# Designs tried in a protein design chat: VH-VL binders against Myosin phosphatase Rho-interacting protein (MPRIP). Part 13

Target 1, 108 residues: Myosin phosphatase Rho-interacting protein (MPRIP), of Homo sapiens (Human) (q6wcq1r43to150)
Amino acid sequence: KPIYGGWLLLAPDGTDFDNPVHRSRKWQRRFFILYEHGLLRYALDEMPTTLPQGTINMNQCTDVVDGEGRTGQKFSLCILTPEKEHFIRAETKEIVSGWLEMLMVYPR
Key: E = the ipSAE of ESMFold2; O = the ipSAE of OpenDDE; V2 = 0.75 times the mean of E and O plus 0.25 times the DockQ between their complexes.

## First folded at step 6 (VH-VL; framework fv_ofatumumab)

Design e6 (from c2 with heavy chain S54Y Y56G Y109S; at its last look DockQ between E and O 0.85; V2 from the best seeds 0.82)
Fold by ESMFold2, look of step 6:
Structure e6 (fold): chain C 108 residues (1-108), chain A 120 residues (1-120), chain B 107 residues (1-107)
Amino acid sequence: as target 1 above (108 residues)
Amino acid sequence: EVQLVESGGGLVQPGRSLRLSCAASGFTFSSYAMHWVRQAPGKGLEWVSTISGYGGETYYADSVKGRFTISRDNAKKSLYLQMNSLRAEDTALYYCAKDYPYDEGYFDSWGQGTTVTVSS
Amino acid sequence: EIVLTQSPATLSLSPGERATLSCRASQSVYSYLAWYQQKPGQAPRLLIYDASNRATGIPARFSGSGSGTDFTLTISSLEPEDFAVYYCQQYDYWPLTFGQGTRLEIK
């Protein structure tokens, strides 16, 4: 069951902020839904029937950290998993803080 | 149905200003990124500017940065392009274009364009 | 910025023939690539998005393929209405960029 949701910007798959050319990649506007069992899915719009563009298994998440140093973007977070890093950013500090609070329950 | 109608084009001398408008209907305007794309006579397409939904982030081609300003009025369902310090190379047909589904960066609906001619 | 190079510049074919149009990016844009058709005096029309997905209302004879740097638009059997200019466009990087176009003309 969904427990949190909202619009965020997502860095595209394969973005490596250590590679300067990737800093001009277009961040993708996605609607994120966090489900109670730890699935974080994102899609092109907020409709439940929309096929998700991707998912992040928060049960595999090793850390959620501030992303500004890595991305150069305010109000950004880095979600670390064994397989890859995910970067999200919000429009305001309030929005990103709400997401951090919801996501920080998963890392071990 | 989606409709995009550009207006405000005309003949102007170099160095002058012009403001383009695009009236939108048939979709929830505030939800969509909107774009300006231009086409010089007999030439290809050139992206000019983008404004994200809710008037958030704005982006410009290097050729117009500092001279052009994109804006929107969500209550009036209108997109604008303020063009200052116009040059001969700005001569083109200017299209208003709608993103899909909201802010991907490709354009599923286009207006018919408004012509801007910059010459002495 | 990402430069998209389309080839050939002009393709002369007859109705019923297969058209193959190429778009090459100066660096990987993954699958963030669209194709447009533009007929004289008309606004562009979206054909393909995400490299291979047909836009709403686009006939099945149009198909897109490729990823990374090399992309292809194929028209399996040309109809008279398909003679137009075709543009590719990437949306992986700012600034958004178009290829220079391929003009598909009737022999």
Scores: ipSAE 0.732, ipTM 0.913, lowest interface PAE 0.8, mean pLDDT 93
Fold by OpenDDE, look of step 6:
Structure e6 (fold): chain C 108 residues (1-108), chain A 120 residues (1-120), chain B 107 residues (1-107)
Amino acid sequence: as target 1 above (108 residues)
Amino acid sequence: EVQLVESGGGLVQPGRSLRLSCAASGFTFSSYAMHWVRQAPGKGLEWVSTISGYGGETYYADSVKGRFTISRDNAKKSLYLQMNSLRAEDTALYYCAKDYPYDEGYFDSWGQGTTVTVSS
Amino acid sequence: EIVLTQSPATLSLSPGERATLSCRASQSVYSYLAWYQQKPGQAPRLLIYDASNRATGIPARFSGSGSGTDFTLTISSLEPEDFAVYYCQQYDYWPLTFGQGTRLEIK
């Protein structure tokens, strides 16, 4: 069951924010859906027929932190998983605040 | 059918301003990032500016940053480019372009273009 | 910015021949590379996106390949209407950038 969703921007795979060059990489607008079982999925759009491009298992999340310091981008979050860091951002402070509230409950 | 129709081009002197418009039809305008791309006479293509679907984000080429402003009116299905402090090197055919599929940064539809000539 | 260098600057071929156009990026853009065709007096037309995906309505004779820094547009058998200028464009980095173009002319 989806419990939260909306458009966010996702840093492309392979982005290394320690590399100044990668700070110019274009973030990808994707539709994110958080499910009650802790899976965060994103796809090209919100259409049910659109296959997800990726998933983040929030149950494995170790931390959700502000991403501005790492990315240089406002309204960004860093989702830390054992596998990798995921960087997302919103167009507004209100939107990212909503996502932070929804995601911050998962870190263990 | 997707249609993009640019207007507002003309001959202006350096330092003057001009506002370009692009009327869009045939698609859900607000769902797509829109772009301006220009082409100087006999030259290649140059990206000028991008605006996200709902206008929350804008991007500019360094050559126009601080002088040009991209905007949109989704209710009117219109894209705009306010060009201030125009320079001779801004002379070009200016294309309105639609993103594909939504906000990826490449263009599946183009208008016919509107010509901007900056000359003293 | 990412600099895209296309080669050759001009390619002279005859109908029926195979055309190979190159686009080299100054640094990796992964597969975020598009190809456009522009005929005189016309707006560009999208041919390829994501390096190798053919846009809707584009003939099968057009194909794109490559990743990272080296990309190729191939026209397997040239038709008279294929003689035009071709541009590559990356969309991995801001600013968006185009190659300088390759002019495919009839021999």
Scores: ipSAE 0.897, ipTM 0.958, lowest interface PAE 0.4, mean pLDDT 96
ESMFold2 (binder alone), look of step 6: mean pLDDT 94; pTM 0.959

## First folded at step 7 (VH-VL; framework fv_ofatumumab)

Design f1 (from c2 with heavy chain Y109S, light chain Y30W; at its last fold request DockQ between E and O 0.93; V2 from the best seeds 0.87)
Fold by OpenDDE, fold request of step 10:
Structure f1 (fold): chain C 108 residues (1-108), chain A 120 residues (1-120), chain B 107 residues (1-107)
Amino acid sequence: as target 1 above (108 residues)
Amino acid sequence: EVQLVESGGGLVQPGRSLRLSCAASGFTFSSYAMHWVRQAPGKGLEWVSTISGSGYETYYADSVKGRFTISRDNAKKSLYLQMNSLRAEDTALYYCAKDYPYDEGYFDSWGQGTTVTVSS
Amino acid sequence: EIVLTQSPATLSLSPGERATLSCRASQSVWSYLAWYQQKPGQAPRLLIYDASNRATGIPARFSGSGSGTDFTLTISSLEPEDFAVYYCQQYDYWPLTFGQGTRLEIK
């Protein structure tokens, strides 16, 4: 069951924010859905028939932190998992605040 | 049928301003990023500016930063390009282009273009 | 910015022949590469996106390949209407950039 959703921008795979060149990589606008079982999925749009492009297992999340210092982008978050860091950002402060509230409960 | 129609081009002297418009139809305008791409006479394509579907995100080529402003009116299904402090090198055919599939940065539909000539 | 270099500048071929156009990026753009066709007096037309996906309505004779820094547009058997200018464009980095174009002319 989906419990939260909305549009966010995702740093493309392979982005290394320690590389200044990658700071100019285009973030990808994706529709994110958080499910009650702890999976955060994203796709090109909000249509149920659209295949997800990726999934973040929030059950494995170790931290959710502000991403601006790392990415240089406002309204960004860094989702830390054992596998990798995931960088997402919202178009507005209100949107990112909502997502932060929903995601911050998962870190263990 | 996707349709994009540019207007507002013309002959103008350096330092002057011009405002381009693009009327869109045949698709859910607000769902797509829109772009301006220009082509100088006999030259290649040059990206000018991008605006996200929501209008929150705007991007500009270095050659036009500080001089050009991209905007949109989703209710009117219109895209705009305010061009200030025009230079001779801004002379080009200006295309408005629709993003595909939504906001990826490449273009599946183009208008016919509107010509901007900057000359003293 | 990402510089895209297309080669050759001009390609002279005859109908029925195979055309191979190259686009080289100054640094990796993964698969975020598109190809366009432009005929005189017309707006560009999207041919390929994501390096290898044909856009809707594009004939099967057009194909794109490559990733990272080296990309290729192939026209397996040229039709008379295929003689035009072809541009590559990357959309991995801001600013968006185009190659300088390859003119495919009839021999």
Scores: ipSAE 0.921, ipTM 0.967, lowest interface PAE 0.4, mean pLDDT 97
Fold by ESMFold2, look of step 7:
Structure f1 (fold): chain C 108 residues (1-108), chain A 120 residues (1-120), chain B 107 residues (1-107)
Amino acid sequence: as target 1 above (108 residues)
Amino acid sequence: EVQLVESGGGLVQPGRSLRLSCAASGFTFSSYAMHWVRQAPGKGLEWVSTISGSGYETYYADSVKGRFTISRDNAKKSLYLQMNSLRAEDTALYYCAKDYPYDEGYFDSWGQGTTVTVSS
Amino acid sequence: EIVLTQSPATLSLSPGERATLSCRASQSVWSYLAWYQQKPGQAPRLLIYDASNRATGIPARFSGSGSGTDFTLTISSLEPEDFAVYYCQQYDYWPLTFGQGTRLEIK
């Protein structure tokens, strides 16, 4: 049931990019898997048996937008849900573009 | 077994350059962020620089920004630190350190270090 | 930059006693705090990561606690090999920073 996957950098929980000191927080490397039914999970490695560090329900996502203005980081995206903003980034433009295309189908 | 072996230390005059190497074995080198950490004689630990597994991301302590360059050669399983414009305060034992599980920012394996002495 | 202040600077205890080492951060580092042990002439050894998780092969007498700005390393019953210097290190912010160390010495 996985339809997309790859390594991304995730801003840590509690990061507030309106607080300028948080812009120097270390981003966390996680392996993301997007499932057909809209579950986006991330874990410390690519193994299916690894306990997920967290999940994002893309069916509750309200927007996926470019993150550079908020984060100061190239190749970054903001995934907006009612509960949280999630910030991810990729090492290359090609990687982030692929993720944007896959994730943009979910916002309401 | 993880092994990290630093080399390239020595005595150099201020303003000169030196290149440190770290040979890695016993793990998939390209998957791990790697770090340089130094310790001045009789002093505590100071983080110097980090490079991501892919090599695309690099980070530096303020005391070395613009003077030091971290790099890696994943085919040779080697980590490097190019140290330019050396100063007396750069005198230290330089450790190569491995991240865990991949890129978290703490160090589960350390080499024994290579000594850099900067003096006239 | 995050300053980590360790206390006490030196702790003198006997084998069998409990050691309590403190690390205070200048601002919250959440749980992103590690502890290392360093014996003379040796490289540091990872003891604790994520504030409270023991690294592989670390004896159960070592425990870490705390979050935010205040962290503690506890050694429940000191063994002779535990007399060393201990460092805390945060990895929530760039630059990565260490505390100045606590020397645990035999009384």
Scores: ipSAE 0.775, ipTM 0.926, lowest interface PAE 0.8, mean pLDDT 94
ESMFold2 (binder alone), look of step 7: mean pLDDT 95; pTM 0.960
OpenDDE, look of step 7: ipSAE 0.911; ipTM 0.965
ESMFold2, look of step 8: ipSAE 0.739; ipTM 0.917
ESMFold2 (binder alone), look of step 8: mean pLDDT 95; pTM 0.960
OpenDDE, look of step 8: ipSAE 0.907; ipTM 0.964
ESMFold2, fold request of step 10: ipSAE 0.775, 0.758, 0.698; ipTM 0.928, 0.926, 0.898
ESMFold2 (binder alone), fold request of step 10: mean pLDDT 94, 94, 94; pTM 0.957, 0.958, 0.958
OpenDDE, fold request of step 10: ipSAE 0.920, 0.919; ipTM 0.967, 0.967

Design f2 (from c2 with heavy chain Y109S, light chain Y30F; at its last look DockQ between E and O 0.95; V2 from the best seeds 0.85)
Fold by ESMFold2, look of step 7:
Structure f2 (fold): chain C 108 residues (1-108), chain A 120 residues (1-120), chain B 107 residues (1-107)
Amino acid sequence: as target 1 above (108 residues)
Amino acid sequence: EVQLVESGGGLVQPGRSLRLSCAASGFTFSSYAMHWVRQAPGKGLEWVSTISGSGYETYYADSVKGRFTISRDNAKKSLYLQMNSLRAEDTALYYCAKDYPYDEGYFDSWGQGTTVTVSS
Amino acid sequence: EIVLTQSPATLSLSPGERATLSCRASQSVFSYLAWYQQKPGQAPRLLIYDASNRATGIPARFSGSGSGTDFTLTISSLEPEDFAVYYCQQYDYWPLTFGQGTRLEIK
């Protein structure tokens, strides 16, 4: 059951923010859906039939932190999991704040 | 059918200004990033500027940064390029282009272009 | 800025032949690479996106391959309407950039 959703920008796989050139990579606009069982899925559009491009298991999330220091981008978050760091951002503070509230409940 | 119709090109003197327009139809304009791409006579394609569907994010080629301003009016389904301090090297055919599926950075539909000539 | 270098600059072939066009990036753009066709007096037409996916309405004789820095557009059997200029374009980095083009001309 979806409990939250919306458009966010996702840093592409393989982005290394310690490499200054990678800071100019184009972030990917994806539609994110948070499900009540803790999976955060993202896809190219909001259609239910669109296959997800990826998932983030929030049940394994160790932290959700402000991303600006790492990414250089306003309204960004870093979602830390044992497998990967995921970087998302929103166009406005209101959007990112709503997502932070929904995601902060998961870190162990 | 997606249609993009550019207008506002012309012959202008260096240092002057010109405003290009692009009228869009056949798609939900506000959902798509929009782009300006130019082509100098006999030359290849050069990306100029991008604006997000919401209008909150804009990007510019270094050659035009500070001189050109991209904007959109989602109610009128129109894209604009304000070009100030024009130089001879800005002479080109200017295309309006639509992103797909929304904001990936490649262009599935193009207008016919409007010609800008900057010459003394 | 990502420089895309296309080769050859001009390719002279006959209808029915196979065309192979190269695009090389100055650094990895992963699979974020598109191909366009442009005929004289016309706007470009999208052929391939994400390195290998054909755009809507593009004939099966067009195919794209590659990833990272080395990309290829192949036209398996040239038709008369395929003689045009072809551009590659990357969308992994700002600024968005195009290659300089390959002109495919009739021999």
Scores: ipSAE 0.723, ipTM 0.918, lowest interface PAE 1.0, mean pLDDT 94
Fold by OpenDDE, look of step 7:
Parts: structure tokens; sequence; C-alpha cells
Structure f2 (fold): chain C 108 residues (1-108), chain A 120 residues (1-120), chain B 107 residues (1-107)
């Protein structure tokens, strides 16, 4: 069951924010859905028929932190998982605050 | 059918201002990033500016930063380009372009363009 | 910025022949590469996106390949209407950038 959702921007795969060149990579606008069972899915749009492009297992999340220091982008978050860091950002402060509230409960 | 119709081009002297408009139809305008791309006479394509569907994010080529402002009115399904401090090198055909599929940074639909000529 | 270099600058071929156009990026853009066709007096038309996906309505004779820094647009058998200028464009980095174009002319 979806419990939260909305448009966010996702840093492209392979982005290394320690590389200054990658700081100019274009973030990808995706529709994110957080499910009750802890999966955070994103797709090209909100249509039910649209296949997801990726999934973040929030049950494995170790931390959710502000991402601005790492990415240089305002309203960004870093979701830390054992596999990798996921960088997302919102277009407004209000939107990212809502997401932070929903995601911050998962870190173990 | 997607339609993009540019207007506002003309002949102006250097240092003057001009405002371009693009009227969009045939798609959910607010769902798509919109772009301006220009082409100088006999030259290639040059990206000028991008605005997100919501209008919250804007991007500019270095050649126009500080001089050009992209904006949109989603209610009117219109895209704008305010061009200030125009230079001779701004002379070009200016295309309005629709993003595909939403905000990826490439363009599946183009207008026919509006000509801007900057000359003393 | 990412510099896209297209080659050759001009390609002279006859209808029925195979055309191979190259686009090289100054650094990797993964598969975030599009191809456009522009005929005189017309707006560009999207041919390929994501390096290898044909846009809607584009004939099967057009194909794109490559990833990273080297990309190719291939027209398997040229039709008279294919003689035009072709541009590549990357959308991995800001600013968005185009190649300088390849003019495909009739021999």
Amino acid sequence: as target 1 above (108 residues)
Amino acid sequence: EVQLVESGGGLVQPGRSLRLSCAASGFTFSSYAMHWVRQAPGKGLEWVSTISGSGYETYYADSVKGRFTISRDNAKKSLYLQMNSLRAEDTALYYCAKDYPYDEGYFDSWGQGTTVTVSS
Amino acid sequence: EIVLTQSPATLSLSPGERATLSCRASQSVFSYLAWYQQKPGQAPRLLIYDASNRATGIPARFSGSGSGTDFTLTISSLEPEDFAVYYCQQYDYWPLTFGQGTRLEIK
C-alpha cells in the first residue's frame, strides 16, 4: 500500500559528488512512491502502468541526512543504504521536509 | 497534436531588450520542461535555456546568463524568454522546444521559430 | 561543458548507400545522447534518444548506438529525404550541448 508519494529529482547513477565535474550532472525528475512495507519506488511518472526504474529498500537504510553539503544542491537528502548512497532532492523546502519526515523513521 | 508557436522576434539594436513568447497546445503543458534553442544564420543549434514544468527550476547557457530570463505561465500554456542587453551574437532563429518525455533534457517537439536580429 | 564533436563535417553519398555518422563526447555522458535531423528551412526533428531508441515515427533505417563517449548514427539505406544536417545532443550535464552537425549531402 502506498503511503506517500510525489515528484523528486534523483541524482543519476554513477554520480560521484567528490568529483566536481559530476556536480553539473542533470538530476532526473522521477515520481517516488513510499510503500507501507518500506520500499521506496521511483518511476518516470505517476501512472500505474509505468514500470518502476528503481527501488530503494528503506528497511535497509542506515541513515537519512541533509545532502546539501555533499551535493551542493538545496533541498537534497542522502539516503544511506549498505549498497550505496542515494541522493534525492525536491524543488521546494516544504516538499523535502515532508519527505524527510516520512523517511527519517527508517534508519536503524 | 502538439503545437508550439513562437512570436516576438524582430530587429533590434544592441543593448535593447526583446521578449519572446511561445504558445503551446496539444499536451499537458505544466507536466513538461520547456526549452529555448537558437540557431544563428548558417550555424548549428545552441541550447539557450530550460525551465521545469513547475517553473521552480531554470537553467541558462553561459552565453546568456544574467541577460536572459526564462519563464512560463502554465495557465496560459505559454513560455517566455525575456532578452535584455542584446548583442549581435544573439542574432538567431529562436526555437521553442518541448521536453521528452517530461524533464529529461532532449526535445521531441519544436516550433518553427521566431527570428531575432540584433544589429546597429 | 561537454563538447560533442561530430564527424565527418560533410558526408557525400548516394541514395541506397549506408551512412555512418559519429559523435564523440569530451567525457562520458553514458547513454544520455540524442540525435536530430534538420532539413533546410525546417525545425529539427528528434530521431534517436537514449543513444539507441528511435523516436516515434522514425523509420527503421535509422539506428543509434554507443555509450560513454562514442556514439554512432546509422542510416542503413539512404532515401532522398534523408539528405540533411544531423546533430547529436547530450543531456547528462548542464549545460545541454549539441554537436556542430554533420551535413549529409547527395553525391
Scores: ipSAE 0.908, ipTM 0.964, lowest interface PAE 0.4, mean pLDDT 97
ESMFold2 (binder alone), look of step 7: mean pLDDT 95; pTM 0.960

Design f3 (from e1 with heavy chain Y109S, light chain S31Y; at its last look DockQ between E and O 0.91; V2 from the best seeds 0.84)
Fold by ESMFold2, look of step 7:
Structure f3 (fold): chain C 108 residues (1-108), chain A 120 residues (1-120), chain B 107 residues (1-107)
Amino acid sequence: as target 1 above (108 residues)
Amino acid sequence: EVQLVESGGGLVQPGRSLRLSCAASGFTFSSYAMHWVRQAPGKGLEWVSTISGSGKETYYADSVKGRFTISRDNAKKSLYLQMNSLRAEDTALYYCAKDYPYDEGYFDSWGQGTTVTVSS
Amino acid sequence: EIVLTQSPATLSLSPGERATLSCRASQSVYYYLAWYQQKPGQAPRLLIYDASNRATGIPARFSGSGSGTDFTLTISSLEPEDFAVYYCQQYDYWPLTFGQGTRLEIK
């Protein structure tokens, strides 16, 4: 069951913010859906039937932290998992704050 | 049917300003990033500027930063390019282009362009 | 910025022949590459996106391949309407950039 959703910007796979060249990579606009069982999935549009481009298992999330220091982007978050860091950002403070509230329940 | 119609081009002296417009129809304008791309006579394509669907994010080619301003009016379904301090090298056909599916960075629909000529 | 180098600059072929157009990026752009066709007096037309996906309405004779830094547009059997200028464009990095074009002309 979906419990939250919205448009966010996602840093492309393989982005390394310690590499100056990567700081100019174009962030991907994706529609994120958070499901009750902890699956966070994203796709090219908001239709629930659209094949997702990827997922983040929030049940394995170790922390959700402010991303601005690492990414240089306002309204950004870093979602830490054992596999890797995921970087998302929103266009407004209101949007990112709503997402932080929903995602903060998962860190172990 | 997606339609993009540019206007506002013309012949101007160096240092002057022009404002280009692009009237959009046939799609939900506010959902799409929009772009300006130019082509100098006999030359290739050069990306100029991008604006997000909401208008909150803008990007510019280095050659136009500080001189050109992209904007949009989602209520009027219109895209704009304010071009200040025009130079001879800005002479080109200016295209309005629509992103697909929303903000990927490639362009599935283009207008026919409006010509800007900057000559002393 | 990412420089896209297209080769050859001009490709002279006859209808029915196979065309192979190259686009090389100065750094990996993964699969974030599009191809456009431009005929004289017309706006560009999207052919291929994400390196290998045909845009809606593009004939099957057009195909794209490659990833990373090396990309190819192939036209399997040229039709008279295919003689045009072709551009590649990357969208992995700001600024967005185009190649300088390959002109495909009748031999």
Scores: ipSAE 0.731, ipTM 0.921, lowest interface PAE 1.0, mean pLDDT 94
Fold by OpenDDE, look of step 7:
Structure f3 (fold): chain C 108 residues (1-108), chain A 120 residues (1-120), chain B 107 residues (1-107)
Amino acid sequence: as target 1 above (108 residues)
Amino acid sequence: EVQLVESGGGLVQPGRSLRLSCAASGFTFSSYAMHWVRQAPGKGLEWVSTISGSGKETYYADSVKGRFTISRDNAKKSLYLQMNSLRAEDTALYYCAKDYPYDEGYFDSWGQGTTVTVSS
Amino acid sequence: EIVLTQSPATLSLSPGERATLSCRASQSVYYYLAWYQQKPGQAPRLLIYDASNRATGIPARFSGSGSGTDFTLTISSLEPEDFAVYYCQQYDYWPLTFGQGTRLEIK
């Protein structure tokens, strides 16, 4: 069951923010859905028929932190998983605050 | 059917201002990033500016930063480009372009363009 | 910025022949590369996106390939209406950038 959702911007796969060149990579607007069982899915749009492009298992998340220091982008978050870091950001402070509230309960 | 119609082009002297408009129809305007791309006479394509669907994020080519401002009115399904401090090198056909599929940075629909000529 | 270099500048071929156009990026843009066709007096038309996906309504004779820094647009058998200018464009980095174009002319 979906419990939260909305549009966010996602850093492309392979982005290394320690590389100054990658700081100019275009973030990708995706529709994110958080499910009650802890999966965070993102897709090209909000249509149910659209295949997800990726899934983050929030049950394995070790931390959710502010991403501005790492990315240089305002209203950004870093979701830390054992596999990799996921960088997301919102267009406004209000939107990212809502997501932070929903995601910060998962880190173990 | 997607339609984009540019207007506002004309002949102006250097240092003057001009405001371009693009009237959109045939799609959910607010769902798509919109772009301006220009083409100088006999030259290639140059990206000018991008604005997100909500209008909250804007991007500019270095050649126009500080002089041009992109904006949109989603209720009117209109895209705008305010051009200040115009230079001779700004002379071009200016295209309004629709993003595909939503905000990826490439363009599936184009207007026929409006001509801007900056000359003394 | 990412510089896209297209080659050759001009390609002269006859109908029925195979056309191969190159686009080289100054650094990797992964698969975030599009191709456009522009005929005289017309706006550009999207041909390929994501390096190898054909846009809606584009004939099967058009195909795109490549990743990273080297990309190719292939027209398997040229039709008279295919003679035009072709541009590549990357959308992995800001600013968005185009190649300088390849003019495909009739021999």
Scores: ipSAE 0.908, ipTM 0.963, lowest interface PAE 0.4, mean pLDDT 97
ESMFold2 (binder alone), look of step 7: mean pLDDT 95; pTM 0.960

